# Miniprotein binders against b1l550, part 154

Target 1, 279 residues: b1l550
Amino acid sequence: MRLPEELLERARDIHSEAPSHRIKLDRVGSFGLKVPVEFKGFLLLAEADVWVSLPEGRRGVDLSRQVEAIYELSNPPKDPFSLCREAAISLLEKLNYADSSGVSIRFDAPLQDGESLKYYGVEISSIASDEIINKIRVEILGMTACPCTAELIRAYKSSEIAATHTQRSLGILEVSTKAEHPDPDKLASIIERAMSSPLRTYTKRPDEGGLVIRSLSNARLAEDVVREMIHLFLEEFGHLPEDTHILAAVRSMESVHMHDIYAERSFSLDEIRKEISSH

## First folded at step 15 (miniprotein)

Design lb43
Fold by ESMFold2-Fast, scan of step 15:
Structure lb43 (fold): chain B 279 residues (1-279), chain A 82 residues (1-82)
Amino acid sequence: as target 1 above (279 residues)
Amino acid sequence: DPVKEAFKYFMEAYKLIQEAWRLLKKGDVEEAAEEYEEALEKLEEALEIAKEAGNERLIRMIKKMIEWVKEMIEELEKKLKG
């Protein structure tokens, strides 16, 4: 049962006390909050983490004020990007001892797939300190086909479209920028176009055959997929600030191995343009 | 509370910045520039209040945002001219 309000007058304010050790903490907060969000016409249940930095002289964070920051902005439900950005600012306003705040929101995004829907992973965050940095991570599965095995089989006695092993590959694009979060549907599209073929929720037999043939005709190493993702990203999002940071990665769940293959590249827009413009 | 007042202006400015982003997606460049200019006014008010309050972190945050908004306004003005 609810204890009398009078106990608040008698109890020590533990959070405001000096800690056992004068050590700053980078992130202290409420993790795993359930929040409704509106995404492209869908009402989705998202999971949110909210946090602030904690100075070396303060024992704890007021967790109720953290929850208030995001819940006040989530009623009525709003788009997860504005919610993320505005909640990060609200956290600094409500918790004046903090040097920085952050909000992360995760959800599975619906994507139209013929007459059906498929889902891909989205995690967005906003970190407010001396500036506001908006980060988005998109993960979506696609298919890759091995060009090495394809060439080996072709050399033996196969057609120009050689048989090879295929596998699910997870494509990852992560973008950190002071500008708005990139559209996750566009990031998902970039990843899928870089793959040998996209995956489908449902495929009729004739369409399934076509998808397989597409994959075999477009065999790609994980390294090829990462380079293509970067190329396509620059075509779509090259207008972002030059200090925008990108991570492009592929994890290939190799069908002929007990282990995965992984390729990645991190870069800023300024860095990659200079590299590409060099002979 | 001056710090809370400065944050209210900062939030208003950031909402205007978000509106500018929405307008740019629609190709409404002139309207987006107007939103950034209004955001700049709000940020300048927030900066004065933050200075009076002596909140060094908030002052840095607001100054950084002012610098970026000015860059965006300059970029959009160049786009409108040519």
Scores: ipSAE 0.717, ipTM 0.910, lowest interface PAE 1.3, mean pLDDT 86

Design lb44
Fold by ESMFold2-Fast, scan of step 15:
Structure lb44 (fold): chain B 279 residues (1-279), chain A 82 residues (1-82)
Amino acid sequence: as target 1 above (279 residues)
Amino acid sequence: DPVKEAFKYFMEAYKLIQEAWRLLHKGDVEEAAEEYEEALEKLEEALEIAKEAGNERLIRMIKKMIEWVKEMIEELEKKLKG
């Protein structure tokens, strides 16, 4: 049912009214929007959140203009990085009372795995204020093998390939920068190379045996994986601005425990280079 | 609509800046410097329009981007020289 347009002339402009309490809100927006994106030749359905800051003197945000901003830029579908950055800037143009805007886009990224595909998680954001900050988070599963149990078994009954427990571990790399979003395939590759072995969508028994032997021969603590991820990150992305912030983390789903093991390090490029150069 | 025009130049400049970072990752320092120089021209144009429009937030945003681009050009010139 369509209401008469004459009501617009008589209705209060709720959004521009003073609020009940003069409190600034950091993020007000439309969350869980479905948007098509083009990624590495794939057309994917991504999920997007869009928001702006709301000043203390204004009751509400024009949510229809937020949805307009992202949908105008998503037709035809484009890469999610350009969409994220352009939509954040567009929000500030369309909503002049906002001090800042943000867009996040999340999707499962396909990665070639032999004759099949495997998938890893990607979440990107762009936040525009007096400057634009681009953030990307990549999460991918790999395999780790416990070096402590391996050493104990080796000591108990000397063997070249020590028996130990293996488990799935989730590797996480998050980068916040003034530069463009790093390539998520490269971030996923860094995580996988830091692990005892990668995981696969499909393996035959001989290939499965090979992955297990590889993992056992390359046993790593969660702490080892985080350090290796940081080392590999610096090799690939050391060109980024010195104020770039990185989070490297591993969550190991320990097969011999009812709980997980977690290790992380957050740092700026400036900070880590000074640390490595001293001692 | 001068504010809309200023945002247009800002967006064009920002796209060039993002392309420059992609080129830097490939090791193409000279091409990246060219993209930054073009971006700086567009940002200076955006700044004049924003000043005329009196949009203080946009002026601050453009000024910070100009500062960053100038720093990048200076660092790339050092790398190319030395």
Scores: ipSAE 0.499, ipTM 0.833, lowest interface PAE 2.6, mean pLDDT 86

Design lb45
Fold by ESMFold2-Fast, scan of step 15:
Structure lb45 (fold): chain B 279 residues (1-279), chain A 82 residues (1-82)
Amino acid sequence: as target 1 above (279 residues)
Amino acid sequence: DPVKEAFKYFMEAYKLIQEAWRLLRKGDVEEAAEEYEEALEKLEEALEIAKEAGHERLIRMIKKMIEWVKEMIEELEKKLKG
């Protein structure tokens, strides 16, 4: 049932009123919107958050205008990167009282895995204010094998192939830049190459045995994986602006513990180059 | 609506910047430079409209984008020459 529009004409415009307390809010918006996106030939259902800053003198945000901003740009479906960037700009145009706007889009990205697909997590954002900052976070599972236990077992058994515990490890790369969002497939590749081995969606026993042997022959601490991720990132993306910020992290779901091991490093390209050159 | 007009030019400029990025990924450096030059023209149009409208935040945003696009053009020109 649709109410008469005359009721809206007589109702107060609550959003434009003065608030109970004159306090600025950093992010006010519509969260958990479902948006279709086109990603590398796939039509995917993504989840989006859209927001703007709210000045101290205004009670509320025009939520309908926020939804309009992203939905107008998502029909027909387009790549999530352009959608994210353009929607952030559109939000500032539609909501003129805002000092800043932001858009985040999350989806599971398909990656070819032999005859099947595997998936990794992607979250992209664009924040528009005095400049536009594009952020991407990629998370993908891989396998790590413990070198410390491998060495102990080798010493104990004098084995040629070191036995050790293996576990799933979550690799994380996050990049914030004024340039375009980095290609998430390349970020996922960096993470997987830094691991002891990648994970598969489907293996037969001979392939599974080979994956385990690969992992065991390439045993790595979480700390090793983070350092290798940074090294590989600099090889692939060292051309980005010097004020680009990166987070590299690994969370190892230790098979021999009730807890996880975590390692991370945050840096700007300018900072890391100075650090490396000082050694 | 001058503020909306300024945002229209800014959006057009940003789409050209995104096209320059696509061309650079393909190795089309000269074409990318042309897209940045066209984006710069759109940004300068947006800047004049934003100044007339007195929209301080938009003026700052456009000026920062102009500065960055000029840096990109200079970088690509150096790459093409040497």
Scores: ipSAE 0.752, ipTM 0.919, lowest interface PAE 1.2, mean pLDDT 87

Design lb46
Fold by ESMFold2-Fast, scan of step 15:
Structure lb46 (fold): chain B 279 residues (1-279), chain A 82 residues (1-82)
Amino acid sequence: as target 1 above (279 residues)
Amino acid sequence: DPVKEAFKYFMEAYKLIQEAWRLLRKGDVEEAAEEYEEALEKLEEALEIAKEAGKERLIRMIKKMIEWVKEMIEELEKKLKG
């Protein structure tokens, strides 16, 4: 059912009107859109947010043009990185009053885990203005073992293997760069290698025992894990532009506490190189 | 619409830049350089249209991309020569 065209001539153009208050808005858009993406041979259901800046003299954004922009580019499904970048650029073309545009896409990425799969979190974004900045955040669970309790137990028992508490820890790497998005599998690998041990979807008792012993033999503070993540990141991605910004963080879900331990460091590649070279 | 035309060339250039990055990761340096050169041509077309249309933000965005692509081409030429 279509309303008569004559009504359009009488209807106000609400979006183009002056607002009640002449205030700029940084992000106005369509959030929580479901979008299919192709990721490394998998068809996944992702969640997308799309937005633009809104000038102080304009009441509203044409939301239908935002949805059209991302859906046109998502059919057929394509890789989420190209979709993110192309949709952000397309939004500036379609909505010429905007100073900036952005797209964020979130999904759980499959990672091969023996004969099974495990999953880690990926969020990517692209923000277009005078430049295009690509951002990726990877979150994956691993295991940490407490070195402080291990040392106390060793002192108490004089045992060869230090007993200590273990817990799940969430590792986080976030990268903002003018280059393409880093490979999330490589970021996930860096996080897992920095941990006391990785987590598995499925283990039999001998393999599970091995992971526990490995974790206990490689006890690490959250602070240790963050430093190792930064070291491994620089080995893998030190070729990125010097103005690339990184966040490395660990949230340890301490098994002996009702609260978590958190450690983080934010830096640019230029900043961290100077810091390391001064020592 | 000159703005739409400029964005079309810009998008084509950006896709070529993404392809060049993919080729570089595979070690295809000469092919990557060719993609960057083609991207530069499209960015120059976009820049002329944006200048004629007087779109200052788009001009700045295109100029930044041109500077970066030229830098990449220069780096690749140095690697190819050894």
Scores: ipSAE 0.239, ipTM 0.667, lowest interface PAE 4.7, mean pLDDT 83

Design lb47
Fold by ESMFold2-Fast, scan of step 15:
Structure lb47 (fold): chain B 279 residues (1-279), chain A 82 residues (1-82)
Amino acid sequence: as target 1 above (279 residues)
Amino acid sequence: DPVKEAFKYFMEAYKLIQEAWRLLRKGDVEEAAEEYEEALEKLEEALEIAKEAGNPRLIRMIKKMIEWVKEMIEELEKKLKG
C-alpha cells in the first residue's frame, strides 16, 4: 500500500537529523542482497553487500538509494566485476554526504574439470574514495601430503614409493589493486599448481591412483604451498601496480591431528621484490 | 546538479577504462590506448565541473584517475613503438 504524498511532507527526515553522538561510521548499508550475474557464460545467483561511510553529523543512510544503485546496474544481468566497480561509483554519486562507498559480490565460480565442473569460492569488492580499489579473494580446495612423515618412513623402509598422510587443504589468494580484478580462474590455477595435487569432482580408478601417487611424489608443507603460490603469482601478475597488496594463505585440514595448520603471508609487490632482492 | 554531472563523466571515463582492460587482454594495444585517451577527455571534463562545484574529495578522486590513465597511455605508447 502506497501512502498519500501529504504524509511525506509532514514527516520528519530522520536520516538527515543529528545523531545521538557525533561519531563517524565506516560502513553502513544493505547486506545480503541477491543479485543475478553473468560469469563466463553462466547465469549465477550472487550475494551482494553495498555500503557507504556516514559522517558524524548525520543520523542515517538512505537505503533506497543504495538498492537503486545496484538494481539499475544489475538489470539485465552483467559480469560481476563491472557491476561491482560501477555500483561503487554510483553509490558515491547518489549519496553525496559519503566519503567512501563499497560493494562486495560473492559467488561460487564454475571451473572446467575434464568432462565435469567443479566450483571454487570468489568474493570481489570495489571501494571508491579518493581512488577505486578492486579486491578479489579466491578460495579453492586441493590436496597436500606430509613430507615429514614421508621422510621418516623412507628412512625406516628404503622404499621407492614414499608413504605419508594426505589431507584436503584450502588455498587462499586475495589481491587488492587499482587495476582490474585479476581473473579468478588464473588465481585458482595458481593455488592448485602450488598444492601437492588438485581435487576432482569425479575420478575414475586409474585417475584416482595417479592423483594419489602425484601427491605423494610432491609432498609439501603448508609453508611450502604459500611460498609456491607467491612465486607463481609473481610470474603471472608481477605486472600489476607496485602498491598492489596480496594475501597468500593455506589452511591444511591435517588428517593425523584434531586441529588445522595455517600459514599466511601478506605483502605489497614493492615490499616482496625488495625482500627477495635483499637475500 | 554539477556534482552529479561530474560523476556522470567520471562513470563514462571508467567504463572506457574497463573497455581498455578488455582490449588489452585480447592483445589489442592500439585500440586500448584509444579508449584510455577518450577516458582522459571525459576525466578532464569531470575535473572542470568538480572544480566549479568546489568538491575537494571528487577533485582528488578525478585527479588521481587522470594521473593513472596518463601513466597507462605512456606505457602503451612504449609497447606500440617496441
Scores: ipSAE 0.754, ipTM 0.919, lowest interface PAE 1.1, mean pLDDT 86

Design lb48
Fold by ESMFold2-Fast, scan of step 15:
Structure lb48 (fold): chain B 279 residues (1-279), chain A 82 residues (1-82)
Amino acid sequence: as target 1 above (279 residues)
Amino acid sequence: DPVKEAFKYFMEAYKLIQEAWRLLRKGDVEEAAEEYEEALEKLEEALEIAKEAGNKRLIRMIKKMIEWVKEMIEELEKKLKG
């Protein structure tokens, strides 16, 4: 039911009132908005969160202005990176009491896989305050093969090819920078190249056999994968600002255990270069 | 509204910065430098308006962006000379 707009003249401005408790809030916003985005020739349905900081003296946030900020910029659909960055700036313009704003956009990115497509996870954000910080997280599944069991079976002399267990492993690269968001396809490529082998959407038996043999011939610990991801990242993105922060991680869904194995490293470009050069 | 006017120039500057990034990905270094220089002009305009309005937060934000754009211009000039 649509009420007469004349009632707004007599209604209190609740959001501008003093709160019951003078406590600052870090993020107040509209979460789970569905927005269309254009990504590398694909029109995709993405999910967006938009937020601002709320000062201790203000009761609430103008949520309708947050939704307007992202929807004004998403029609027609555009690339999710510029949408993310521009919406964060627009939020600060529209909500002048805020000290910071943020936008996060999540989608499954298509990647060409032979005659089909496979998908990997992308989450990007932009946070605007005294600086604009652009963050991207890429997650993609690959395969790892255990070198320890491979060596044990080789010593046993039971096979011409050293047998070992294989499992799906989730590779993760997260980058925070004042420069543009890194290309997620390049991040996904780094993760896949660090693994024993990539996974595929569809294989026929001869191709499946080849993929397994490739994995067995390139057995890697989760620790090996993380180190290789960092090495490959530095080759591709070592030119980013020195204060760029990176998280590299692998979660291996161990086929011989009831639990997962996890390895990670967080670093800034400045930190990792000093570490590598000190040896 | 001078604060909205300052944000207008800031957004225009940031769009030029994003265009510079696109040009750099194509290898168009000279054109990217020109986009950064235009962005710097828009940021200086935004800064004057923000100072007139007395918005300390916006002044800090614009000043940090000016510093970064100047660093990028210097980096590209070094590449073009070398």
Scores: ipSAE 0.752, ipTM 0.919, lowest interface PAE 1.2, mean pLDDT 87

Design lb49
Fold by ESMFold2-Fast, scan of step 15:
Structure lb49 (fold): chain B 279 residues (1-279), chain A 82 residues (1-82)
Amino acid sequence: as target 1 above (279 residues)
Amino acid sequence: DPVKEAFKYFMEAYKLIQEAWRLLRKGDVEEAAEEYEEALEKLEEALEIAKEAGNEMLIRMIKKMIEWVKEMIEELEKKLKG
């Protein structure tokens, strides 16, 4: 229904009106936008959220300007990190009533796995205000093997190779920093190296047996995996600003239980350095 | 380079989708539907080229966009027939 333009000119600007209640809102925006991105030579269709803060005196946000901010910057497709940062800045420029803006971009990242590809989850964001804070979350599945059951079976059967249950475990690294986003492939590598073994997209039976034996020989608690992830993170990314905040976590999907095991640690670089250096 | 050619068709489809969005904001539902239909044609061409290239990531991406565009066309057709 094409309304006459005369009627549109007579319509109230609802967004600029005073709200029913003078309450600030932290995030108001367009969520679930489909955006093409270029990632490490791959063209991916990502999902994006864009938002701004809304002051207590304003009823609503101009959503069309939010969509314009990310769409203008997504054509042609560029790397999702630059897109995230530039779109967050553009939102504040276009929507001057906002105190802060944010952009989040989610995609499944391809990772070379022999002659095939496997995928890990990436979510990046940039939040702009008086400064820019960049956040990245990487999630990748690996394998863990239970050392407690391994020790029990070893004692029972007097075997040189301990038998135990294996399970898929989800490793999580999340980084918030004033520096640029860390390389997600390096974060994914840290997670996989901390596990008992990585998961593969395709294995032949002899290779599958080898991975299982490797996992059994490298049995690790979820707590062990989190500590190893932190250790490996500090070796690779210890150069980031001291106020950089990290979350390291593992969710183990225990094959012998109806529930999962979860272990995590949140820390700033300043905090963890002081802890590790204490005798 | 078939991957670059598939990507070119994908970008043409994306521009048509952006124009359809602009037309919807103006209330031009019939014109928006036409833009989505043109985008679908470009995406189907991109899909054929991506299949020939054997690029599974690009195939998956294009298929998801086709699914979304088809849903938009169906919703706009309901508005036009109502």
Scores: ipSAE 0.000, ipTM 0.179, lowest interface PAE 14.7, mean pLDDT 80

Design lb5
Fold by ESMFold2-Fast, scan of step 15:
Structure lb5 (fold): chain B 279 residues (1-279), chain A 82 residues (1-82)
Amino acid sequence: as target 1 above (279 residues)
Amino acid sequence: DPRKEAFKYFMEAYKLIQEAWRLLRKGDVEEAAEEYEEALEKLEEALEIAKEAGNERLIRMIKKMIEWVKEMIEELEKKLKG
């Protein structure tokens, strides 16, 4: 049932009213929107959140204007990076009372894996205020092998390749910059190269054996993986603005424990270069 | 509507900046510099319109973007020289 348009003249404009309490809100918006995006030749169904700041004197946000901002830019589907950045700007244009706007877009990114595909997590955001900041978070699973147990078993059995426990580890790289979003495939590659071995969607016995031997021969602590991720990141993305902020983290799902091991480091490019150059 | 017009020029400038990023990924440095130069012209237009609108936050945002684009143009000019 569609109500008559004439009711708009009689209805109160709730959003423009004074609130019960004069308190500013940092983020008010439409969360969990479904949007199609084009990513590296794939049409994917992504999930988007859009928001703006709300001043203390205004009761509510015009949510229809928020949805317009992202859907106008998503038809036809385009790359999620341009969609994210342009929608954040569009939100500020459409909602004149807002001091800031933001958009985040989440999807599982396909990555070629032999004859099949594997998937990794991507979250992209853009926040517009006095400047535009672009943020990307990539999460991908890999394998780690414990060097401590490997060394103990090697001492016990005098083997060339020591047995040790292996486990799935989640690698995380998050980058916040005024430049474009880094390529998520390159971030995923950095994470996988820092691990003892990558994981595969589809393996036969010879391939599985190779991955196990690779992992055992390249045993790494979570702390080792984080340091290697930072090293590889600086080689690939050291050209980004000095005020770029990075989070590198690993969560190792320890096969010999009922708990996980976690290691992380947050830094700006300026901070890390000063640290590395110090004696 | 000066505020809306300022945002229109800002969006056009940002689309040109995004195109410059695409061209740089392809190794098309000269074309990327041209896109940044065109973006700078649109940002300067956006700035004048934003001043008319009296939107201090938008003025700050445009000024920061102008500074950033000028830095990028200088870096690309150095790269083109060798």
Scores: ipSAE 0.754, ipTM 0.918, lowest interface PAE 1.1, mean pLDDT 87

Design lb50
Fold by ESMFold2-Fast, scan of step 15:
Structure lb50 (fold): chain B 279 residues (1-279), chain A 82 residues (1-82)
Amino acid sequence: as target 1 above (279 residues)
Amino acid sequence: DPVKEAFKYFMEAYKLIQEAWRLLRKGDVEEAAEEYEEALEKLEEALEIAKEAGNERFIRMIKKMIEWVKEMIEELEKKLKG
């Protein structure tokens, strides 16, 4: 049933009214929007969240303008980085009462691995306020092998073969910068190179054996993986602005424990540069 | 609407900044510097309009972007001249 237009003219503008309590809200928006994006030649279905800050004197936000902002910029599909950045700026223009705006876009990124494809998680954000900050988080699974158990078994058996437990480990790199989002394929590569071995979507037995042997010959603690990720990150991305903030983390899903092992380090480029140069 | 006009110049500047990033990835340093110079001109126009409109938040955003773009131009000029 369609309501008469005259009824709409008489209706109160609820969103512009004073709220029951004069409290600012940090993020109000439309979450879980489906949006097509073009990523490195692939057309992918992404999920987007869009939000703005809401001042203490305003009851609600115009959600339809938020959806319009991202959908107008996503047709035809474009790269998710430009979409994220431009939509965040557009939100501030369309919603003039907001002090800040943000857009997050999440998708599974295809990664070429020989003749097969595998996927890793990407979440990008752009937040516009007094400045524009671009954030990217990459998560990819790899394999780690325990060096402590390997040495114990080697000593016990007097064997040249390093036997140990292996497990899936989730590597995480998160970067916040005023520059462009780092290339997620390069971040994924850094994580995989820091691990004992990468994982694959498809392997045959000879290839599977090779991955296990590689993991065993390159046994690493979660702490080792985080330090290596930071080292490799600085080699590839040390040219970013000094106020760039990085989180490097590993969650090891220990096969011999009922709990996970976790290691992380958060830093700015300015902080880590001074730390390294002081030693 | 002067605020909307200022945002239009700002978005045009930001698109030029994004194009400069694309050019830098290709190694086209001189062309990237030209894009940053054009972005700076648009940002300075956006700043004057924003000042007249009295939008303090937007003025701060534009000023921070101008500072960063000037820094990038200096860095690229040093790279081009040795």
Scores: ipSAE 0.641, ipTM 0.877, lowest interface PAE 1.6, mean pLDDT 85

Design lb51
Fold by ESMFold2-Fast, scan of step 15:
Structure lb51 (fold): chain B 279 residues (1-279), chain A 82 residues (1-82)
Amino acid sequence: as target 1 above (279 residues)
Amino acid sequence: DPVKEAFKYFMEAYKLIQEAWRLLRKGDVEEAAEEYEEALEKLEEALEIAKEAGNERYIRMIKKMIEWVKEMIEELEKKLKG
């Protein structure tokens, strides 16, 4: 039932009232919105969160204006990066009491895998305040093979290619920058190239054997993978502003343990260049 | 509303910046430089309106974007020269 609009003249403006407690809130918004996006020729269903800061003297935010900000920009569907950036900026214009705004968009990105597709995780954000900061997180699975066990088995059997345990490892690259979001396909490529081998959606037995041999011939610790990811990132994205912040991480789902192994490094481009040049 | 007017010019500038990024991905360096220069003009208009309105948040935000766009223009000028 739709109520008469004349009731708005008699109703209190709850959101503009003073709150029961004068406490500032950092993020208040609409979370889990479903939005269509166009990504590299694919129409995808993405999930979006939109939010703003709320000052201590105001009881609530205008949630309808938050939804308007993103939906005005999402019809027709457009690329998720432009949508994210423009919606964050639009939120500050529509909600002038806010000191900051943010938009996050999450989707599974298709990646060509022979005659099939595989998918990797993408989360992008844009946060607007005194400046606009763009963030991207890419997660993709690959394979690692243990070099320590490989050496022990090689010593035992005197084999050219030592047997060792292999496992799925999740590679993670996060980038926070005032420049545009890096291309997630390039970030995914960096992660896969740092691994012992990529994973496939489907393999036939001869191809599966080749993938395993590739992994065994390229055995890497989680620590090795993180260092290689950083090296490859600097080669591809070293042109980004010096205050760009990166997280490189690997979570290895160890096949011989009941627990995972995790390695990470956070750094700014300025910091890592000084570190590398001093050694 | 001068705050909304400043933000209108800021949004116009940001759309030009996004177009410059698209052009750079296609290798159109000269066209990208032109878009950044147009964006700088829009940001300068936004800055004057924000200063007149006395909104320190918009002033800081616009100044940071101007600084970054100027850095990008300098980098592209170096690439065009060789």
Scores: ipSAE 0.327, ipTM 0.732, lowest interface PAE 3.4, mean pLDDT 84

